# Designs tried in a protein design chat: VH-VL binders against o29357. Part 2

Target 1, 124 residues: o29357
Amino acid sequence: MEDYKPFFEAIDELKEKSENGWVVVVEGKKDVRSLRAIGVSGEIVVFTGYASTADTLKDRKVIILTDSDAKGMEIEKGLVEALKTYGKIPDVEIKRKIFSNVRKEISKVEEISAFYEKISGIEL

## First folded at step 1 (VH-VL)

Design p10 (framework fv_prolgolimab)
Fold by ESMFold2-Fast, scan of step 1:
Structure p10 (fold): chain C 124 residues (1-124), chain A 120 residues (1-120), chain B 106 residues (1-106)
Amino acid sequence: as target 1 above (124 residues)
Amino acid sequence: QVQLVQSGGGLVQPGGSLRLSCAASGFTFSSYAMYWVRQVPGKGLEWVSAISGSGGSTYYADSVKGRFAISRVNAKNTMYLQMNSLRAEDTAVYYCARDFSYTGWEFDYWGQGTLVTVSS
Amino acid sequence: QPVLTQPLSVSVALGQTARITCGGNNIGSKNVHWYQQKPGQAPVLVIYRDSNRPSGIPERFSGSNSGNTATLTISRAQAGDEADYYCQVWDSSTVVFGTGTKLTVL
């Protein structure tokens, strides 16, 4: 039936884009630790407000990776609009792919590493 | 010192296939996304495809989706465009180009161009 | 697909200022890049992110972008500036080039 292949493929896409200069935006330091644990190696920036974050990243390719809950979706929407003022359109599809089939198991970025460890059987 | 040298163009029949090559030198190839852009003789520029530095993410213009495949072999500092099911409207000079520091999809260095003619 | 509209042709006298426009709905919210293409040659990036010059591009080249119009400005025009000029943006998931402008230096 439904397997975790799409989840692993989304994580691989995230790692690859991160390695190739895309900046990952997260809500907090626990999210940074979670992504580092699964091998996200590039630049990760903690959200500090719509205008300040967008100004910092206006010259960068951006992946928005906020939690898949009401607050995380609000931050994503506001940051998308802020970056749009600089002519930038961030990647929001990776987050959708990561959480789409696992919403009953996890909804927070900080939970990704523990979940990855659980379903892969690999110790991180 | 940064150079992109292209090869593989030529005349091909409609429905045929061609593979274009772009050999890079003078920079760390795997650190840069690469692009293909084409130009019909006497007309403007049209973006065709893009590939990430590692080669795992690829992007295509709607006009070539399902027919063209972009790839790269970082160990050989070379990018390819495999062109299948060629049509008369694919006739163009094809340029490879490098992404300028991952900032807004701008192209800082271009190859010399390779003419592809699709004709019977 | 979004279209970036440029004038087909612009003429400028030696030593005068040329202005090449790139029109697009809300283009001022996007980063605009400009390319110069001389006959038989590959394009050359002359302006990136609205107003920045790559190394080797003379100060005579400048850019602006606001509202629905981006502009490439070439002051003190020289014979060697004769070329086709293209604007370009990244729009959602695609790269869009302008229709191109032929600059003639009289």
Scores: ipSAE 0.000, ipTM 0.516, lowest interface PAE 16.3, mean pLDDT 85

Design p16 (framework fv_prolgolimab)
Fold by ESMFold2-Fast, scan of step 1:
Structure p16 (fold): chain C 124 residues (1-124), chain A 118 residues (1-118), chain B 106 residues (1-106)
Amino acid sequence: as target 1 above (124 residues)
Amino acid sequence: QVQLVQSGGGLVQPGGSLRLSCAASGFTFSSYAMYWVRQVPGKGLEWVSAISGSGGSTYYADSVKGRFAISRVNAKNTMYLQMNSLRAEDTAVYYCAREYSYGLFDYWGQGTLVTVSS
Amino acid sequence: QPVLTQPLSVSVALGQTARITCGGNNIGSKNVHWYQQKPGQAPVLVIYRDSNRPSGIPERFSGSNSGNTATLTISRAQAGDEADYYCQVWDSSTVVFGTGTKLTVL
């Protein structure tokens, strides 16, 4: 029996933090669309480079939600270091919680909404 | 502030039709699946119907399938329940509810009474 | 169709602890939510995802979920806790509500 409870709990935490002023950073417009479809309502920013993104978000609470692949991990690491220059520690745990239980199914943020639809049984 | 405001309802004869409305405000309506849940007087809560955020998929309880039709107009932030071929056992308070995630209803409308009687 | 079984009624004395159960096959693998409903009012979420309290719900409300039984616990019961309580899960594209429990505070 597959247990997707941790996945849904991670999505709920993402939505709650997003509503409470945390800015979600993603790689592209398809990621924005996917997160909007599952009810992420707060500010979402598309990554444009380490220095430029960190400067834009230096006074904000940040959730980094890049893909769970090599490129996404490199962007996460670089953005963490750039934000650290401003004394900011972004949330990278939500991404780990989302993908840790479904790594055999999906690895990209843009895939979250279709996967959520599939396992919840209700189309988004 | 999230609000769900219902309208419609009333007394209708068996075999008649009625349409309920649920007007949403305070959130991105198209991002949330919406549900209708009813409660027969003195009884428990019963799921009736669900509609996806896009409106592309609809779901119905066996008891209403073929008679009720759920719809939404995202541009108007409104969801509807068209009830046809009404029966005495459809008499209930009907609630609209927002699905926050995985069947969790965080906001409910005030409810609309539908009475099917002669 | 899957069913969630609750006791029809539970009585508790003022200041004592009420426990309302929700029985279902392997319910411990699912997220259980609990709603409070007072006469003439819409349901109000009191516990979500087994054991979490929404803002504004007092600490006297707690929940657990394991095996085949989920439990809503109301400690130090107050007259204002008198209501109907429903457990709820998602199952196979449908929402399943428990049979409901009327809590009477003596």
Scores: ipSAE 0.000, ipTM 0.546, lowest interface PAE 14.1, mean pLDDT 86

## First folded at step 5 (VH-VL; framework fv_cosibelimab)

Design s09
Fold by ESMFold2-Fast, scan of step 5:
Structure s09 (fold): chain C 124 residues (1-124), chain A 120 residues (1-120), chain B 112 residues (1-112)
Amino acid sequence: as target 1 above (124 residues)
Amino acid sequence: EVQLVQSGAEVKKPGSSVKVSCKASGGTFSDYAISWVRQAPGQGLEWMGRIIPIFGDANYAQKFQGRVTITADESTSTAYMELSSLRSEDTAVYYCARESYYRGYGMDVWGQGTLVTVSS
Amino acid sequence: NFMLTQPHSVSESPGKTVTISCTRSSGSIADNYVKWYQQRPGSAPTTVIYEDNQRPSGVPDRFSGSIDSSSNSASLTISGLKTEDEADYYCQSYDSSTYHWVFGGGTKLTVL
């Protein structure tokens, strides 16, 4: 468990922020299911494009939680820039903290719940 | 707008502890981390650790692990940094800083600093 | 973990251009954003560059930042030097593997 403490801490931070009104942005429906399975209870929005997503979220606190691959990093970068035009600071650190010590094991948000179940010993 | 106001200067003896406060005004305490950074006279900036108020946990730089404790009281929007087993080398200005979770922005609002002098 | 190395001091005449380097000891400089701070005696640091190369409102366009992956370094460039630019300058980056902020050792800029 100690090896995965940063992962669990990041998941706990994600859950608390989500419950307290932060909107989590993901790439697809499988990501939504994965996050719901581990107890992310707040609003989750599926990315639909830079301008459209930023416009819907311009007055919201945002956590960007895209995959840790080239496409996911491109979406993160573009959405950060789009939200910046509204003077908004999205959280991208939770994503880095989740994946930083488990990159050889998982790289996709949709994989988080199965991995969480595996290493926690909790049935989801 | 947010301001960070720190407690006043302290003079401590070697082996004692010091607890510095950092009060945030005008902002949501849970939206940001609070980092602590120190600077010895004529020396560089050194990161000590942070508190994440919504999570309730603190992270510390390896050098300070076991001597530093960072806490927060949400009811008063105040963060605290306590450093124990003080040595003369701990003489420094101690800063608190508001830290964005987005690393590109990092630390944006700084307290005025608290001079801690450790002398015998 | 990594270190950020800056020259201890740089000096240049008013009106000239100066460049301060910040070299990362391990991993890529591009792996994490680089920030630059200006600190005058008796004051807390203020941001002059964020996200590698962006200027906050109120920072003159004489200040610019850049990343050079070939030397694994970030640079702060100040053109049209003025005496009020005399200060200590610090680079900073985040080590995502340790969850630590890392500061460079600082560079004292003298304008004479």
Scores: ipSAE 0.006, ipTM 0.538, lowest interface PAE 14.0, mean pLDDT 86

Design s17
Fold by ESMFold2-Fast, scan of step 5:
Structure s17 (fold): chain C 124 residues (1-124), chain A 120 residues (1-120), chain B 112 residues (1-112)
Amino acid sequence: as target 1 above (124 residues)
Amino acid sequence: EVQLVQSGAEVKKPGSSVKVSCKASGGTFSDYAISWVRQAPGQGLEWMGRIIPIFGDANYAQKFQGRVTITADESTSTAYMELSSLRSEDTAVYYCAREGYSRSYYMDVWGQGTLVTVSS
Amino acid sequence: NFMLTQPHSVSESPGKTVTISCTRSSGSIADNYVKWYQQRPGSAPTTVIYEDNQRPSGVPDRFSGSIDSSSNSASLTISGLKTEDEADYYCQSYDSSTYHWVFGGGTKLTVL
């Protein structure tokens, strides 16, 4: 018996923050497509490197939403350190909340929309 | 513009090791990963591994795990690939290539290649 | 792990169109972006397509990429073939399960 309420609550928090000016950083275009499909409406930026991404986002509120794998965690760690150089603390908790409750089912941001459709019964 | 300049050709004996360098010229690799790709004579491209120089973190293709070590020296903008326990099958041109960290990025700048010949 | 399979060689006349396939052995071709590289004799590879169907600056619009989920393959299409297109072409994708880049075996394009 899986309880997916924490997953849906994390997605709702992501959507609300995105709508209110937080920039979501992802690894690639398939991640952008997935997030748009579930209603993430605000600015989404594809990671292009630690210094370049941090410089682009130094005046913005940032949510880091990389994959829940070794590479995704590596990018998150490096981007957190780069943003802290500008005095910025990005949100990494939304990613933790999303994936911690569905680790058996998905680990990639690009998989979120198909999984959301599957467990919600909503056609995307 | 940014160029990747590799060290010269090497001739090595079986069982020895080789260390190939790749120096970034005209730019920095602070925002890039450096991958190593080899190509045996008349054969295809084979990915060996990658390093993120600003953190020193490297990962390797399973086939090369335990024999390959990839390092970087930020002060000289140089990446290195060391391959140990050389076999005749390791005879190949070895390329370094820079890439963004995102999976959507591509290898946009390649070194000229280094021929490593393994013979007794 | 998966393999990417390409034909060993293709040939076509100048001015015609050629298509090179890249088939994924397990998992969906659509799961990860596909890139295409061109390698002329004695040279390092250069990118002609990234993100399935995008062209880097300077690559002619004669080059295009596509994905076909039904055949589990990606394709590189070159129209208006020119002799300078003669090269080896490699597809590449990312294996999320192993965190590795995977290259196809390569296709030799001959323009006669």
Scores: ipSAE 0.006, ipTM 0.530, lowest interface PAE 15.1, mean pLDDT 85

Design s22
Fold by ESMFold2-Fast, scan of step 5:
Structure s22 (fold): chain C 124 residues (1-124), chain A 119 residues (1-119), chain B 112 residues (1-112)
Amino acid sequence: as target 1 above (124 residues)
Amino acid sequence: EVQLVQSGAEVKKPGSSVKVSCKASGGTFSDYAISWVRQAPGQGLEWMGRIIPIFGDANYAQKFQGRVTITADESTSTAYMELSSLRSEDTAVYYCARESYSRYGMDVWGQGTLVTVSS
Amino acid sequence: NFMLTQPHSVSESPGKTVTISCTRSSGSIADNYVKWYQQRPGSAPTTVIYEDNQRPSGVPDRFSGSIDSSSNSASLTISGLKTEDEADYYCQSYDSSTYHWVFGGGTKLTVL
């Protein structure tokens, strides 16, 4: 009875934006591997600090994709504040759409690929 | 490469306050959070709280709420931890540590500051 | 709130393998990443494992980390024990319910 259509639609939006020049920011290398496994093909940057990451991304369109836990939200808020210095507004809605549709199953970006494989029946 | 250098040892009387400094060199001070951790003689590590300088926001462990204040001065790349209403049980080595990312935790530590509380 | 429980001490001979456990009292050990620190006498702690099982550059491959959901614990394993490994070891995780970092009580490793 689970409707996973919104989850797949959010993943498709992520892939499309990634292919069209949006940079995806994640917390670590396990997250990069997870996103690559599901077909995210564009630039992915591992967070290296608030000011350093914002400076790297000041001329880019940014999707923040940190974990859906308290610490991941803290990193998201800090990076939003740092990017504000450059007049930039990152996309934080894709993360909300991904995790809000699977609230009881996963909360970490590194879990997305295994979960995707489980519910799609496609081996990654 | 980042180094954290702390202020020197202090001897304080019960009921007084102590303010320990932690100066960062190398890297950028705005890129990370600074945590404060203490260790009483022969005891384990105890997290006290942290500050994220870019926010100016600090949060504290429940045990230290109301007694600890953590601040940062970005212009001098220095974080401070002030502990008030000192008790003999507050005798400890106090460390500052860089909290770079949520998954890495504390990856660079200061040398520690011994605070002795005695009458 | 949760606690992380470690054995107070462990000992083993040079060249052997030792494992130090870190057990979470409530919630899943897998809910948050586990980090391991080494503290030698007179020194500040240094990281030996982060993100459950990753090693920082400069840490020998003799050090490894693992998660065991059945016992709700993380483990630090040190193989080929050397005298230089003698230290206190601490696990650490993040408590999302209180927004606090939590340390285990520490384990004194003696190499005899």
Scores: ipSAE 0.048, ipTM 0.687, lowest interface PAE 6.4, mean pLDDT 87

Design s35
Fold by ESMFold2-Fast, scan of step 5:
Order: C-alpha cells, then structure tokens, then sequence
Structure s35 (fold): chain C 124 residues (1-124), chain A 121 residues (1-121), chain B 112 residues (1-112)
C-alpha cells in the first residue's frame, strides 16, 4: 500500500508558504496551471534564466519547484548559485518531499494536479 | 531579442589553434548556456561542448576533450571556443547557440551566424 | 553517449507526406525530449518541432513530431509537402547522464 501522507503534507507546506509571501519558481506555464489547480495561490514565476530570475527574486523568499529530472536539477543548481550572490538560500526541500515517495508515479510538476486528484480520496 | 554575433573567418595551419568569439546582445548573458556546434562542408551538425556562464561550468563532447576549451567573459557578454592541434578535418563552420531552459524552446533557439575556419597546409 | 541515426536522404512529390526517423542507439528515446531543426544552405538551423511533438509559433501544422518507444525512434512527419520544405533536417536530444547534446546525422529532403 502506498503511504501518501508525506506527499499531502509537502503540498500543504507549499500552499502555506506560497500564501505567506514565498515565490514559487517553475519551468513553464503548464506547471503554473498544475499548481493553481491544487490551490497554490501565491506568486508563481516562470524561470527565464539564472541571473534574471535571481535578480527578480533577490529580495524574496523562494521555493524552487522544477521537475525531478536532469534538466530540472540543472536549473535548480544554477538558480541556487545565482541566488547565493544575493545572500539568499532558496527552499529546495519541498520539491524533494513532493517527489521522493512518488518518483515511480510522477517526475514533472505539470503532473502534480492530475496525480493529486487521483489519490486525494485515499485515506491512509 | 537575443542576438549572437561571431568573429570573422580564419585560415589556420595544421598544428595551430583557433579561438572563435561569440558576443551576445539583448537579454542577460548570465541567464543561459552557450553551446558550440560545428559543421564541416556538406556534413551534419556536431556538438562540441557548452558553458553555463553564471557558474563557469563547461563540458565537452568526448571527441573534443583535451583539444577544446570553452570560456565566457560576463563583463563583455562574450563566449569563446578555442580548438587546438588543428588538422584538416577541423575545417568547418563553427556556430555558437543559446541553450534555452524555457519549456517552449528547450535546447538551442538562437544561433550565431557561423564562423568558417579553414585548416590547410 | 548514445547516437541518433537518421536516413541520409528522402525525396517525395509535392502534396505527399514524408516521414524522417531518428533512432537512438542506447537508452530510451523517451528518456529526453527530441527537437527537430530545419537548415537551408547558408543559414543556421531553425526549430520546427520541440519537446517531441510541439510546434513553435509560425511553423505550419503540416509539420508534426512523434515518439515510438517500440522502435526507439522519434519521427518528423511533413504532410502536404511543398517545394519550400526542401532542406536538411536534424533531430537532437540530450544525454542527461553526461550532460551532452546529441545531433542526428541529418536528412536531406528533396521535393521533386
């Protein structure tokens, strides 16, 4: 049986931080739609490049929520490095918590909403 | 928006080295990676390597490892590709290209005009 | 790294459909997105398909891309073939294990 409690808890933490001023960085518009569908209501920014994204977010608290694949990890690494030039440490832990127990099911942020809907009725 | 302008054609002797420049204008140079791709006359596209200027990481195709060096100067928004130990088989048009991370244009989306490097004895 | 293999040339008459294959030598073709470029003489390549099957703005809908995991191949299909489609076509994918871009050998499309 799959224990989806950590997944739901990570989504709840994402929503709470988003509502409290954290900016969520994603790769594209489908990711924005997915997060909106599950109730992420705060600011979401589409990655446009390392330095320009970091400069836009230099005064903000940031959650990096890129896909759990090589491209997404490369974007995460580069954005972390860019943000550290402003003395900022983004949250990369929420992404790890979301994908770590469902890596065999989904690896893309755009897939989160459909997966959430599929398993939202499961009481564990 | 972003344009890449490369240095002019070069004629080189076997055994020498060549350094091609790629100057970016428009947009933010530190936002993206720069790839170098070559094309011998009448032949296909061959990826040589890339650099991500924001953290200085460069990586190279196995065929060119040890002979190619890719660097970037953020202050001038210029990427460089230096190829050493030139042989006649290195005669090609060398392109720089921007690597986009945006999902709608993932991969190379803006290309320089190309630089012809001729290696002859 | 893996290799991407394309036919060297294809030809077809105007109005017909042509398909260009791109076969990955090791690992799954579905492991990374496939991109297709069009190149005319004297010009740098331009994108006709990205992320396996998406068209950039301005590329006509007669261009389409697909993935076939059973043959470990990507395909570019051009329907309603026009003389202006005559060009070299290249597939490209990313090797996430080595952080290398890989190009196919290219296919010369002739419209007779």
Amino acid sequence: as target 1 above (124 residues)
Amino acid sequence: EVQLVQSGAEVKKPGSSVKVSCKASGGTFSDYAISWVRQAPGQGLEWMGRIIPIFGDANYAQKFQGRVTITADESTSTAYMELSSLRSEDTAVYYCARESYYRGSYGMDVWGQGTLVTVSS
Amino acid sequence: NFMLTQPHSVSESPGKTVTISCTRSSGSIADNYVKWYQQRPGSAPTTVIYEDNQRPSGVPDRFSGSIDSSSNSASLTISGLKTEDEADYYCQSYDSSTYHWVFGGGTKLTVL
Scores: ipSAE 0.079, ipTM 0.697, lowest interface PAE 5.0, mean pLDDT 87

Design t03
Fold by ESMFold2-Fast, scan of step 5:
Structure t03 (fold): chain C 124 residues (1-124), chain A 120 residues (1-120), chain B 112 residues (1-112)
Amino acid sequence: as target 1 above (124 residues)
Amino acid sequence: EVQLVQSGAEVKKPGSSVKVSCKASGGTFSDYAISWVRQAPGQGLEWMGRIIPIFGDANYAQKFQGRVTITADESTSTAYMELSSLRSEDTAVYYCARESYYRGYGMDVWGQGTLVTVSS
Amino acid sequence: NFMLTQPHSVSESPGKTVTISCTRSSGSIASNYVQWYQQRPGSAPTTVIYEDNQRPSGVPDRFSGSIDSSSNSASLTISGLKTEDEADYYCQSYDSSTYHWVFGGGTKLTVL
């Protein structure tokens, strides 16, 4: 067992920003379902390519929430650079806070909801 | 759906350079990366480098560093591979290939190939 | 930086099963997805397996892929072998530390 306060605080920051107009970008539909299950209520967009995703989001505040694996890191880097051409700096820090504060048993966004449910009864 | 069409075969002298083009049709050119892969006669596939057109930046396999330059022109949906200081060992079919944004798919669309012959 | 090693050639009779291995020299084979390409003479390669074990539309279910972390290898298995399966097969993976694609040396499949 571990101190899960930082993980819950990162999830709460994600929820708050989502409620306040930040668009969350994820890799797939399972990620959308996972985030909805833990109470992320704002707009969530599935990544469809660097230029097309950046073009749809050029006037929005963006949180990039891809998996903590090689593919997810490459998508994050590419989307950061694409948004940069519009003068936009996305939030990539929430992802780092979430995954750095969990046990090594999860590395995918789709796993967050099951893990959250598993540890939600733990007294903080 | 995307199709990649490459420029025609070339015969070059040692020490010269060659520039092969790869024009994309269908899909969004800027939404994927383009890799260049060569295959010498009777040999395997050898990755040379890649470009993501919207960034303009390319990266190259160590073996080709300093000799290969990969560029893209988004206005014409065309990627280019230029190989300099040609040697007879550079005789090969050169392919461009699309890297799906999801790397687990690898290279899902290939050009028809361009034969480059280096001879004196 | 790593290499992917394949046998140079494999052969088997029609109707039987053949397996082609692809071994990663350093780092875990499971660290990056593995793809398999089929190349017939005079043609560009085509994908037969992506994401370690998935088949593109149009690829027969006789083709399957697997990963074995214990041997640090990926395998392409072709069952019900047909003469049309004769081709060169290449494995491929991505080196996320160098941003390089890596191909195996290729395996020539002969149906005897």
Scores: ipSAE 0.014, ipTM 0.615, lowest interface PAE 7.6, mean pLDDT 86

Design w03
Fold by ESMFold2-Fast, scan of step 5:
Structure w03 (fold): chain C 124 residues (1-124), chain A 120 residues (1-120), chain B 112 residues (1-112)
Amino acid sequence: as target 1 above (124 residues)
Amino acid sequence: EVQLVQSGAEVKKPGSSVKVSCKASGGTFSSYAISWVRQAPGQGLEWMGVIIPIFGTANYAQKFQGRVTITADESTSTAYMELSSLRSEDTAVYYCARDWLYDGEYFDYWGQGTLVTVSS
Amino acid sequence: NFMLTQPHSVSESPGKTVTISCTRSSGSIADNYVQWYQQRPGSAPTTVIYEDNQRPSGVPDRFSGSIDSSSNSASLTISGLKTEDEADYYCQSYDSDNHYVVFGGGTKLTVL
């Protein structure tokens, strides 16, 4: 699809929540760089394991932003269950909105900034 | 390891309702969606709707809106599909299927099916 | 809002290759992922291909999927055809604009 308005709106929602105290969980360092490049300014943490990540974030509002491939979805589901032991429900909807119409073009968080640059024409 | 186990066959009269259950085991229920798909005898697969427990939402195919209700009970890891105002054309095997990407994009596990027969 | 059209029936001899097509009526076949399900008589469907061309664990590499934008179609190809491959095959995609699941009409594969 060439209509990328839903993608841009999802990125804007991510930026807004990040600025308002939501912690974004990613798989790795390249994902952090990608999100910083598009203007995600709040706290970003790298996944270190289900129990350790959930314990770190048990008192925080959490957005899970792992890759949209099989491994990334497995990490998302496991982290959702770990956070539920603390009575915490993370946001997994933003990830779905970002990738839902572009999964065939990108599936990794680290690819978001280059893709954003490509379709917006803005140099990052 | 993951299994979806459905309730048994039903015989119903026209105008009545049927409620089919789908119990998930071996996986984390709330992090997956459950879709319902039916198949009339000798016919193809037809999607009815999906429940997404983590979002607290259900979405239905337009053809079934007003007649179908899909619910989930996380405490028992069970999804339900209730179809009302039954007609003979509703005679079908009803399947639940686990959606790995929430919106019905990929069904990784299927229930065994429940035959619902609507006759006088 | 779109339909997926499959041939009603295909047949081929053991050891040969068969291809089943799935054609999208409007919009591009490449806009959304395509899955393929195998259903034997009296059984629930099982997945043989997901996300256009991926195989689940346990599905032999004789099964492959592909997308052809020029014909607006997805294809399931089964090489080294075996008698146990006899089944109905369904393609499935997702209409992300209207939030509903679309199945093809199904293809009966006979191995003779």
Scores: ipSAE 0.007, ipTM 0.648, lowest interface PAE 8.7, mean pLDDT 87

